# VHH binders against Protein FAM237B (FAM237B), part 7

Target 1, 88 residues: Protein FAM237B (FAM237B), of Homo sapiens (Human) (a0a1b0gvd1)
Amino acid sequence: DFEFQKGVLASISPGITKDIDLQCWKACSLTLIDLKELKIEHNVDAFWNFMLFLQKSQRPGHYNVFLNIAQDFWDMYVDCLLSRSHGM
Key: E = the ipSAE of ESMFold2; O = the ipSAE of OpenDDE; V2 = 0.75 times the mean of E and O plus 0.25 times the DockQ between their complexes.

## First folded at step 1 (VHH)

Design y9 (framework vhh_7yz9_2)
Fold by ESMFold2-Fast, scan of step 1:
Parts: sequence; C-alpha cells; structure tokens
Structure y9 (fold): chain B 88 residues (1-88), chain A 126 residues (1-126)
Amino acid sequence: as target 1 above (88 residues)
Amino acid sequence: QWQLVESGGGLVQAGGSLRLSCTASGFTFGDYAMGWYRQTAGNEREWVAFITSGGSTTYADSVKGRFTISRDNAKNTVYLQMNSLKPEDTAVYYCAAESWYDLFGEESTYSDYDYWGQGTPVTVSS
C-alpha cells in the first residue's frame, strides 16, 4: 500500500512529501535483498508486509535488519530522484 | 533430525582474533537465514549478526567493523570472523537458522520453530 510505503520513508527521513516518484520507488524497493529467497519476488505488497513484520518483531536483530534495508532503500531512492532531476 | 554444530571458540587476548564455524545438517541450509547470537551469565541472549540465504549481511552496532559473517552453502556452514576482540565480547556464542519465509507464507504453521546450536564459549582476557 502506497500510504504504508510513505510511512516507511517518513520513519527514515522526516518531511517526505505525499508525491513520491513511483518509478524510483518501485525500482529501489526490489534491489535490497534476494526476494526469491523470501518467495516474494512477484509481490511488492508482500515485500512491504515483510518490512512491517521486521519493524514490529520482538525477535533480536529483526529491527536492525529493517533499519539497514530501509536506509539502503532510501539512499537508492534519493539517488534515483537526483539522476532523473539532472537528466535532460 | 536437524543439527547445528559450532566450533572455533576459546581463549584469546584483547586485540586478538577468532573464527567461529557452524555446520548444519538435517535441513535445507541454503533456504535459511543464519544468525549469530551471544549470551553472558545473567543476561538475555543478544543478536550479533545475520546473513540471508542470498548473502546480505547486517550487524549489531557493538560489533560493526570488527566482525564479519559469511556462509558457504556447498559446505552447509556459516562463519563469524571476530577481529579486534575486547573483554566485553566474552560470551557463549550461538548459531541459529531462521526461516523468514514461514513467518507470513502458507507454511507459517512452522513460523515459531528456529534451529539453535548448543553454543561455543569465547573468553577474551585483558
């Protein structure tokens, strides 16, 4: 869900706008981990549900995995936005 | 029957290095995320590092830059290379296999079943 996806980004970088670049969003969200390993390679919603699970899990380390994936995603998303902004 | 066997623990002086190994049998190792955890007397078990089946790694802040987790799927083994050891790293180290797939898939009936080793002690002297 788009609203949930915005929530993930807002937790990393406060002040994110409502109008997210959906092409950069989609491209970046699929490149951080081996989705075939998790059997969610064809399902973006399952990926975000997995991220929510990690964030809310009480198991040691799951929140740190969430933070690492979320931070890497944010860095790639910003790089994509900058690349498109500098494109002629 | 499943099994995880840790090795490589021992006594080392501060600033030294150790390499822990954990060899799995009785399940499809390559399908599991592997983790290292440690526990000191009187404290809860704490997470040290994760490696996914695809090889992506994540570390606890206390060990980042000093420890490296890796795996060899052909040998059903996960490793923890520990460098620049400190006295506070003294603990019993445990290997764990976790199926993240089972937590929200159709096989979620087995979601609370983690495979654990027996632990290997590491003592770091000053």
Scores: ipSAE 0.013, ipTM 0.367, lowest interface PAE 7.0, mean pLDDT 70

## First folded at step 4 (VHH)

Design a1 (from m4 with L101E E102F; framework vhh_8k46_1; at its last look DockQ between E and O 0.04; V2 from the best seeds 0.00; counts 0 for: pae E 5.1 > 2, unsure alone 64.9 < 65, placed apart)
Fold by OpenDDE, look of step 4:
Structure a1 (fold): chain B 88 residues (1-88), chain A 121 residues (1-121)
Amino acid sequence: as target 1 above (88 residues)
Amino acid sequence: AVQLQASGGGFVQPGGSLRLSCAASGFTFSDYYMGWFRQAPGKEREFVSAISWSGGSTYYADSVKGRFTISRDNSKNTVYLQMNSLRAEDTATYYCATDYEFWGSFTEDYWGQGTQVTVSS
C-alpha cells in the first residue's frame, strides 16, 4: 500500500503527492533493510511498518533513527529516479 | 506559492566561470531537494544537478561532472551552482527547480525563471 507508505513519510516530506516509482521504491526499501541491518522480515511492508513504529514510538532515540533511515531512503530513491530518468 | 528567483547568468569565454544563485520562498526550503536544469534553443530540457535537503547528497549530469558544483544554504533559502571550465555547449537558459511534488520528479511547475548563460569566444 503505497498510500500508507507515503503517509509514513509525509511528516518529513509533505510535498509527496505524485505517483511512486514502484521499482525504485521497492528496491530502496529492501536495500535499506540490509544496509541498516534491520531485524525485520525482508519485505517492503515490513520495512514501512517498522518505519511507522519508529516514527510513533515514545522511546528516546527512535525518532532519530526514523529520520536517519528516512534520509537515506530518499537519497537512494532520488538517485534511483535520476539514474533511470536521466541516464546517470 | 513556490517562488524561485535565479541570478548570476551572463556572458563568459570558454574556460571561464560563473556562479548561479537561486533564492527560494513560499515553501519550507530545507524539506526539499533542489536542482538545476538547462535548455538550449531548439533542444530539450536537460538535467544539470541536484542536491538533497541537507546537502549531504549531490548529483550531476555526466556532461558537467567535475566542472560544476551544487550547494545550498538553508539559512538563506538559497541554492547555488558553481560552474567552472565552461564550454560553448554549456550555453543555455538555466533554471532553478524544487522537487516539490515528488522526489526526483522536478516537474516544470516548480521551476523558477531562467537565467541565460552564454559561453562564447
Scores: ipSAE 0.024, ipTM 0.452, lowest interface PAE 3.9, mean pLDDT 88
Fold by ESMFold2, look of step 4:
Structure a1 (fold): chain B 88 residues (1-88), chain A 121 residues (1-121)
Amino acid sequence: as target 1 above (88 residues)
Amino acid sequence: AVQLQASGGGFVQPGGSLRLSCAASGFTFSDYYMGWFRQAPGKEREFVSAISWSGGSTYYADSVKGRFTISRDNSKNTVYLQMNSLRAEDTATYYCATDYEFWGSFTEDYWGQGTQVTVSS
C-alpha cells in the first residue's frame, strides 16, 4: 500500500510526499534492499514494512538505522528525480 | 551454542586509540549482522555500531561517527571496532552482539562478558 509507504517517510519530512514519482520510488526501494543487504523479500512493500519496523522499534540502535536508511533513500530518490527531469 | 567474546579493552589517555575484537562461534558467522554496544555503570546499554553480513554496510551512533570504525573478517569469525580520538565519555564495558531477525533485532541472550575501556587522564 503506497499510502502506507508515503506515511513512513512523511514522519521525517511532513508534506514532502506530494507528487511522488512511482518509478523512482520503486527503483530506490529495491536498490536499497540489495545495497543494505536486508534479509527481506525483494519487493517494495517488504522494504517499507521493514522501515516501519525499525521506526517503531524500541530496541537500541533501530531508530538510528532507520534514519540512516531513510536519508540514503531520500538522497537516491532526489537524484533519480533530477536525472529524469534533466535538471528541472 | 552461540559464544561471543569481546577483548582488547584497557586504560588509555584522552585522544588515544584502542582496537576491540569479538571472536564468534556456534553459528554461521557470515550469515548475520554484527554489532557493538556499550554500557557505563548506572546507565542503560547503548548502540555503538553495526555491520552487514559481507561488511558492505556500516552504521554508527552519532556520538562515535568519524572516530570509530567497525569491520569484520568472515574467514576468522571476528568483528572489530577501531576506536580513535577516545574521550572520557567513551568509558564503558563494550559488548558485541549478533542480529538474526530483521537485521535490526538484537538480543540480550548473546551478550558476552564484554571488555572494559577506560579513558582517563
Scores: ipSAE 0.149, ipTM 0.545, lowest interface PAE 5.1, mean pLDDT 81
ESMFold2 (binder alone), look of step 4: mean pLDDT 76; pTM 0.766

Design a2 (from m4 with S57D T98A L101E E102L S105D T107S E108Y; framework vhh_8k46_1; at its last look DockQ between E and O 0.64; V2 from the best seeds 0.00; counts 0 for: pae E 6.8 > 2)
Fold by ESMFold2, look of step 4:
Structure a2 (fold): chain B 88 residues (1-88), chain A 121 residues (1-121)
Amino acid sequence: as target 1 above (88 residues)
Amino acid sequence: AVQLQASGGGFVQPGGSLRLSCAASGFTFSDYYMGWFRQAPGKEREFVSAISWSGGDTYYADSVKGRFTISRDNSKNTVYLQMNSLRAEDTATYYCAADYELWGDFSYDYWGQGTQVTVSS
């Protein structure tokens, strides 16, 4: 769910706001599955379940992958917001 | 049989460069993520870098980002690690590994022999 998904990123980007653009959120999640060549189901829930798995994994390499993907997501999401000129 | 042969290690001064190679056989190389790991004496094996099966994306540990570059040549079944600006802390045995689903250190399907990298003046 969406609250769960926001929680995954909270540890990295404290600036996350309650006014999340769902269209940008979903589009960026699905796009990253393709761009990062992830071998997971092509849907938003699958992406964030994978992100949670990486974040909670005890394997050091998993956390580094998590951080890389999370940063790319944030950068794409911000760009999406700017292009949509979304207001409150 | 699956084989991963790492090579290119050696002795180098701080600030120097080395290029590691890992030649693969016995599996469909282009279907696998490839990774590099390292282990110094008395320490846990740690993640260094990984690359997607097509080479479209790469991952790095924070300690090597900006200094190391992973690449692959699927026509030669080989993954590379270009190591620049080497430091004493990079001294370790370096291992290559293959994984079908991009899972970390202990979920990799195949592991290669190590190659020693020693950075000292």
Scores: ipSAE 0.021, ipTM 0.443, lowest interface PAE 6.8, mean pLDDT 82
Fold by OpenDDE, look of step 4:
Structure a2 (fold): chain B 88 residues (1-88), chain A 121 residues (1-121)
Amino acid sequence: as target 1 above (88 residues)
Amino acid sequence: AVQLQASGGGFVQPGGSLRLSCAASGFTFSDYYMGWFRQAPGKEREFVSAISWSGGDTYYADSVKGRFTISRDNSKNTVYLQMNSLRAEDTATYYCAADYELWGDFSYDYWGQGTQVTVSS
């Protein structure tokens, strides 16, 4: 559910309301599971459910972790888009 | 028995540096995220920094970004917090914590005793 996933990031990145590149979105989501060593299932839905969990969590530090991962995701996603646009 | 032994606290002037250490025992250190928290008098305990099991990812509160650096040595079962450019508002009791489920819906599993950091001219 891309609308759900976009909704998770909407609060920190208004630009995410635009159409997304599905391939880049999925690839970046999965890559971050590994890079961040997340203890979740290795699928896109699990990643964004986890992101929502962090965003809504009341545990100290979770929101900071959310922001960190969200920023990395956005940077990675933009890079992916640029690479694809250049035929790379 | 699980133990988290923090050290390195002390009294420093503004702009000074301290390096906190937290030695862990009684659990598989490398299976846990490690974190630092702090509590100032009359304030709630707040997140300072965390580091993933391999040290590949680090996280910081906005108030300490660029000044504090968390690291770990799994061979020594120790997590560190290098604190540079210290400010008066960094004055607090600092706590080390271990969290097997940092990326889950769980609380921190283990807490150490606090070490006092006082920044004052």
Scores: ipSAE 0.024, ipTM 0.368, lowest interface PAE 3.8, mean pLDDT 87
ESMFold2 (binder alone), look of step 4: mean pLDDT 80; pTM 0.800

Design a3 (from m4 with L101E E102L S105Y; framework vhh_8k46_1; at its last look DockQ between E and O 0.06; V2 from the best seeds 0.00; counts 0 for: pae E 6.0 > 2, unsure alone 62.6 < 65, placed apart)
Fold by OpenDDE, look of step 4:
Structure a3 (fold): chain B 88 residues (1-88), chain A 121 residues (1-121)
Amino acid sequence: as target 1 above (88 residues)
Amino acid sequence: AVQLQASGGGFVQPGGSLRLSCAASGFTFSDYYMGWFRQAPGKEREFVSAISWSGGSTYYADSVKGRFTISRDNSKNTVYLQMNSLRAEDTATYYCATDYELWGYFTEDYWGQGTQVTVSS
């Protein structure tokens, strides 16, 4: 559910409500699973379900982990967009 | 300080079973995911399984799905790994992990004592 995924990041990136490049979105989601060594299923839905759990969690430290991963996602996503725009 | 002590390893023949336990202390156990890694000589550390704080979600490496089952008892600060249908390639030292190790924040300093599992005919 792409709208669900957008909703997860909406609180930290208002610009995410705009049109999203689905290819970059999926690629970045999967890449971060590996880069962060997240112990979840290697698919886009699992990534964003995990992100939601961190965001909504009342457990100590989870929100900071959420912010860290979310920031990395956004940086990676923007880089992906720019690369595609340049024909890369 | 976080302390994790794994136990329950041993020597078994292929097809055998073992049940690992990990006793945790030094943190609020129920606030964290728990899990297991393993490392064989000359090999990299490998994720095995993880379980959410309440036990409502579990995760497994593809290599152990259908054979291993993770569980936890928060009243005992203990996480378990039931290993069935063991194979030679399951031979390794098994280590317990918190969510810090599970979510890409692993440091060797957090490692407790591992337990050796040897599967051989």
Scores: ipSAE 0.028, ipTM 0.402, lowest interface PAE 3.4, mean pLDDT 84
Fold by ESMFold2, look of step 4:
Structure a3 (fold): chain B 88 residues (1-88), chain A 121 residues (1-121)
Amino acid sequence: as target 1 above (88 residues)
Amino acid sequence: AVQLQASGGGFVQPGGSLRLSCAASGFTFSDYYMGWFRQAPGKEREFVSAISWSGGSTYYADSVKGRFTISRDNSKNTVYLQMNSLRAEDTATYYCATDYELWGYFTEDYWGQGTQVTVSS
């Protein structure tokens, strides 16, 4: 559920609800599962369910990890958008 | 049973350094994330740092970022915390934990015995 996925990240970047590039969104989500070595199913829904879990967790370390992954996602997503415009 | 033993604590002056070690047994160490937590008297237990099973990803609380470095040696079943630029606020008992809830495989933390770090003039 794409609206759910946008909602999870909107708490960090309120402007993220603008036009979304679905290819970049999917690619970055799946890449972070591998890069962060997450023990979850390798699909986009699993990634964002995990992100929601971290965001809502009452354990202090979970929110720090959520913020780290969210920032990396945003940075990768922006880079993906720029690459698709054939710029640098 | 899972066994975790933190060591390397001691008394140190502000600005000093310590290196904590945590020896682990009772599980396949290289398959699990490791973490450090601390608790000072009268304070809540707080997250300090975590490291992925290969060491490819590391995480830090804002209060220690830039001063502490987590690492691991899977051949020795050991996780480390290098603590630099220590402050009085870092005084606490430090605990290591494995496979804690944020990666979802186990529902419980494994704390082991802690090691005392005291930063005072």
Scores: ipSAE 0.094, ipTM 0.500, lowest interface PAE 6.0, mean pLDDT 80
ESMFold2 (binder alone), look of step 4: mean pLDDT 76; pTM 0.766

Design a4 (from m4 with A50T S57D S105D; framework vhh_8k46_1; at its last look DockQ between E and O 0.16; V2 from the best seeds 0.00; counts 0 for: pae O 6.5 > 2, unsure alone 64.5 < 65, grease 25.2 > 24.2, placed apart)
Fold by OpenDDE, look of step 4:
Structure a4 (fold): chain B 88 residues (1-88), chain A 121 residues (1-121)
Amino acid sequence: as target 1 above (88 residues)
Amino acid sequence: AVQLQASGGGFVQPGGSLRLSCAASGFTFSDYYMGWFRQAPGKEREFVSTISWSGGDTYYADSVKGRFTISRDNSKNTVYLQMNSLRAEDTATYYCATDYLEWGDFTEDYWGQGTQVTVSS
């Protein structure tokens, strides 16, 4: 559910409510699973379910991890968009 | 609610062995890292060991490497700490904790009751 995924990140990035490049979105989600060595299933849904878990957790440490991953995601996503726009 | 119950502590002489157990409830055990910590009187809480959900990743404090072994049985929702070649400096109250991430905060709220380990001649 792409709308669900957008909703998870919308709280920290209001711009995410706009149209999203699905290819970049998926690629970055999967890449971060590996980069962060997340112990989850290697699929986009699992990544964002995990992100939701961290966001809703009552543990401060989890929220910090959420913010960290979210920031990395956003940076990667923007880079992906720019690369695509330049034909890279 | 997450609940953890540690057991297996006791009094042993230097060079002895103990096996700690931590029974977990209130969550899906296989989805979480499990870790052991300890605190001696007048000392800060310190990390001892942690194990991943799959059991494939284990980490140990330098002070216990080669002597302690962490393991888990997902079917029993239990994590174990085999403690061999115990030393006086291993004397402490041992706590188990759970976290989704190995680098999680392991706050006290997710700790069980401690079990006392006393190593003395």
Scores: ipSAE 0.019, ipTM 0.266, lowest interface PAE 6.5, mean pLDDT 83
Fold by ESMFold2, look of step 4:
Structure a4 (fold): chain B 88 residues (1-88), chain A 121 residues (1-121)
Amino acid sequence: as target 1 above (88 residues)
Amino acid sequence: AVQLQASGGGFVQPGGSLRLSCAASGFTFSDYYMGWFRQAPGKEREFVSTISWSGGDTYYADSVKGRFTISRDNSKNTVYLQMNSLRAEDTATYYCATDYLEWGDFTEDYWGQGTQVTVSS
C-alpha cells in the first residue's frame, strides 16, 4: 500500500511524500533490495512491507536498521531527483 | 540445535581495547544478520551492533558509533566485535544473537551465552 510507503518517508522528512517522482521511488526501492541483500521478493511493495515490519518491530536493533535504510533511501531518492533536474 | 558461544571478554582500563568473538552452529549462518547486545547489572538489555548476512552493511547504537566495529567470517561461522576507546559505561555482559530480518516472520531470536566485559581503573 502506497499510502503507508509515504508514511515511512514522512517519519524522516515530513511533507516529501506529497511530490512523488514514481520513477525515482521505484528505482530506489528496488536498488536497496539489492544493495542491502534483503531476503525478500524483488518488488517495491515487498521492500516497503519489510520497512514497515522493521518500523513496527519491538525487537532491539530493528528500529535502528529501519532508520539507516530509510536514510539511505532518502539520500538516493533526493540524488535521483537532482539528477533528473540536471541540465534544466 | 542453535548454539552461540561468545568469548574474549575481560578486564580493561578506560581507553583500552578488547575484541569479542562469537562462534555459531546449528543453522545456516550466512542466511542471517548477526548482532551484539549487552546488559549491565540492573539495566535492560540494549542493542550494540548488527551486521548483514554478507558483511556488506553494519549498524551501531549511537553510544558506540566510531568506537566499536562489527565484522563476520562466514567461512568460520563467527561474528566479531572490536571495541576501542572503552569507557566505564561499556561494562556489561555482551551477547551475540541472530536477527531474523524477514517480513512476516515473528519467531524468537536465538541468544548465546554472554561474555563479561569490565572497564575499570
Scores: ipSAE 0.064, ipTM 0.476, lowest interface PAE 6.5, mean pLDDT 79
ESMFold2 (binder alone), look of step 4: mean pLDDT 77; pTM 0.771

Design a5 (from m4 with G35A L101D E102I T107E E108Y; framework vhh_8k46_1; at its last look DockQ between E and O 0.04; V2 from the best seeds 0.00; counts 0 for: pae E 4.9 > 2, unsure alone 62.8 < 65, placed apart)
Fold by ESMFold2, look of step 4:
Structure a5 (fold): chain B 88 residues (1-88), chain A 121 residues (1-121)
Amino acid sequence: as target 1 above (88 residues)
Amino acid sequence: AVQLQASGGGFVQPGGSLRLSCAASGFTFSDYYMAWFRQAPGKEREFVSAISWSGGSTYYADSVKGRFTISRDNSKNTVYLQMNSLRAEDTATYYCATDYDIWGSFEYDYWGQGTQVTVSS
């Protein structure tokens, strides 16, 4: 959705904030490189550079792919936060 | 050299099913993502679904999620779109496409002829 997209977009520009769980952010980013079979470096920065590219692309379908991956990232990230607060 | 031939379209009643196929040649099929797009008269071409080169990851537009399934058979150089629970708004010409570098290009490089799907009540 638009609010989720703005949150994801904002996080690729700024440094680490106190509202972001870095462990979950890193783990989910790297996991999606593997799950989505992305042909990029296995690196958090590479993943978010790719996401930014899809978001800015004018190619039909790139924005839909961006939205789908961003939603999957958010779902995984929230689950990660919950499991870490639960001590799992 | 590059050819993409979509087939399997037809006339179907609402709630029905169709399976589209796209045969590919002229490139190393197993190295590329494949995608389906559709276009109704007077509308822009819209994304439907995409699949990674191994078939391990799939993507869907919200309008088709849960009803359509993309798959591929790399031994036959073919991508498929299983369309279930068809609705009138699914009426369109369906195209398959590939992109050598969907990560760094603003245009899909290859498009085939489409196959017509008509859902009439």
Scores: ipSAE 0.153, ipTM 0.542, lowest interface PAE 4.9, mean pLDDT 79
Fold by OpenDDE, look of step 4:
Structure a5 (fold): chain B 88 residues (1-88), chain A 121 residues (1-121)
Amino acid sequence: as target 1 above (88 residues)
Amino acid sequence: AVQLQASGGGFVQPGGSLRLSCAASGFTFSDYYMAWFRQAPGKEREFVSAISWSGGSTYYADSVKGRFTISRDNSKNTVYLQMNSLRAEDTATYYCATDYDIWGSFEYDYWGQGTQVTVSS
């Protein structure tokens, strides 16, 4: 559910109102599972469920991990989006 | 209201340098990506460079990589384009733009007035 996933990032990026680029979104989500060596199921839903877990966790450090991964996701996603939009 | 005011254009010889500035107002500057575009006569407007909200990420068209550098000063609400090793093909009207909802595509929402850059011997 992309609306759910967008909701997760809305807290750090209020401008998430447009439709996402599905290809970039999926690719970046999956790539980060590997890059961050996340011990979750290798699918987009698992990634964003994990992100939500971190975001709402009361355990010290989890929110910082959330922010770190979210920033990496955004950078990667924007890079993908720019490449697709501008032929880069 | 969102306003973008570009400056710094002019005439320069090939190999020369120029530094463009774009002063922004009417929005929280540090929250949004900024970009530069250019349009030569008879050609379509083309992407030149973009910079993330914090300046941590920069992006360049292949044609300007290694020669142009985008930067921003959020304390001054200004984005810059340092253009080195200028070529005749860099001649164009340069435009500053912002895109604050870059989720589905980069469709820049606001554009400033253009500043003319002419590279000629």
Scores: ipSAE 0.198, ipTM 0.582, lowest interface PAE 1.6, mean pLDDT 89
ESMFold2 (binder alone), look of step 4: mean pLDDT 76; pTM 0.762

Design a6 (from m4, 22 letters changed; framework vhh_8emy_2; at its last look DockQ between E and O 0.04; V2 from the best seeds 0.00; counts 0 for: pae O 8.2 > 2, placed apart)
Fold by OpenDDE, look of step 4:
Structure a6 (fold): chain B 88 residues (1-88), chain A 121 residues (1-121)
Amino acid sequence: as target 1 above (88 residues)
Amino acid sequence: QVQLQESGGGLVQPGSSLRLSCAASGFTFSDYYMHWVRQAPGKGPEWVSSISWSGGSTYYATSVKGRFSISRDNPSKTLYLQMNSLRPEDSAVYYCATDYELWGSFTEDYRGQGTQVTVSS
């Protein structure tokens, strides 16, 4: 669910409320599962469920992990948009 | 040594309910978050639910939110998962874990042997 996923990132990136590119969004989500070696199912929904868990967790360190992954996601997502717009 | 033993799984029809239990020993149960994770055939592990030390905070995957309820009893060192309105896609082996390791492989050292849940008409 796109609205749910956008809601997870909205707290750190207000720009995410804008229209999103579905292909870039999915690709980046899946890539980060592998890149960060996350112990979750390899699908977009699992990624964002995990992100929600980290964001809401009261356990020390989890929010920092959330921020780290979220920042990497945003950087990758923007790069994907730019690459597509340039025909790369 | 950490010991976790899941139970309560079984074969049920869609729409039915199950209650899973996890008996913990070998560590200070109340000092840890506890988690339920499930793994279906051919799929990777999927986080299901977590509960804080005292049970004051609970967290759920969107796929189970509103249907599953996690709870714990620290004096008896037991973790629970109430599963209502079960669906075929809930079919999996359910594992209890002391710490959900964020990185790397899913190790057996932090989880039990699992209990099989099968939802089928």
Scores: ipSAE 0.014, ipTM 0.327, lowest interface PAE 8.2, mean pLDDT 83
Fold by ESMFold2, look of step 4:
Structure a6 (fold): chain B 88 residues (1-88), chain A 121 residues (1-121)
Amino acid sequence: as target 1 above (88 residues)
Amino acid sequence: QVQLQESGGGLVQPGSSLRLSCAASGFTFSDYYMHWVRQAPGKGPEWVSSISWSGGSTYYATSVKGRFSISRDNPSKTLYLQMNSLRPEDSAVYYCATDYELWGSFTEDYRGQGTQVTVSS
């Protein structure tokens, strides 16, 4: 499922590393469910299934919403990594 | 039956502002993302903006970012688009749209009838 989740982001962040911090990944996924007020189950798989749905949807605006949420996720994830590496 | 009705369009000069409204009925308005889409003559539809269920998240096309503002009022079941610094390139019929049962097997897509915005001098 982790490879699936990375695949969803691959088109947005081509430099995906193999050293994904699972704690930051999970925390940022769950936080975005709350911040974006997504009406889905509150778990990581539900978030990425929603992201895949938006990416593949033919409905107006869905791909653009996907891109925005994906960018916000990546920005939060990088900040999370930096915070953990600095002990802050 | 889902009903969406846009209003607030008109003929204006470049640099003007307009506020579009979309009155919604026939569904639980607060359960859905709402969208603005526009279509100029001879062109395909262009996504303009989207807003989350509560209004807590907003999204904009690059061509309108910083000039347009989407909002919603869930008690009155109304979606808005504030359009500032209008340009001739913004001339189009503007539609609001909703996604009904986005997560289930029911996948109907609902759009309004549109309101004309014409920016020229």
Scores: ipSAE 0.024, ipTM 0.438, lowest interface PAE 7.5, mean pLDDT 79
ESMFold2 (binder alone), look of step 4: mean pLDDT 79; pTM 0.804

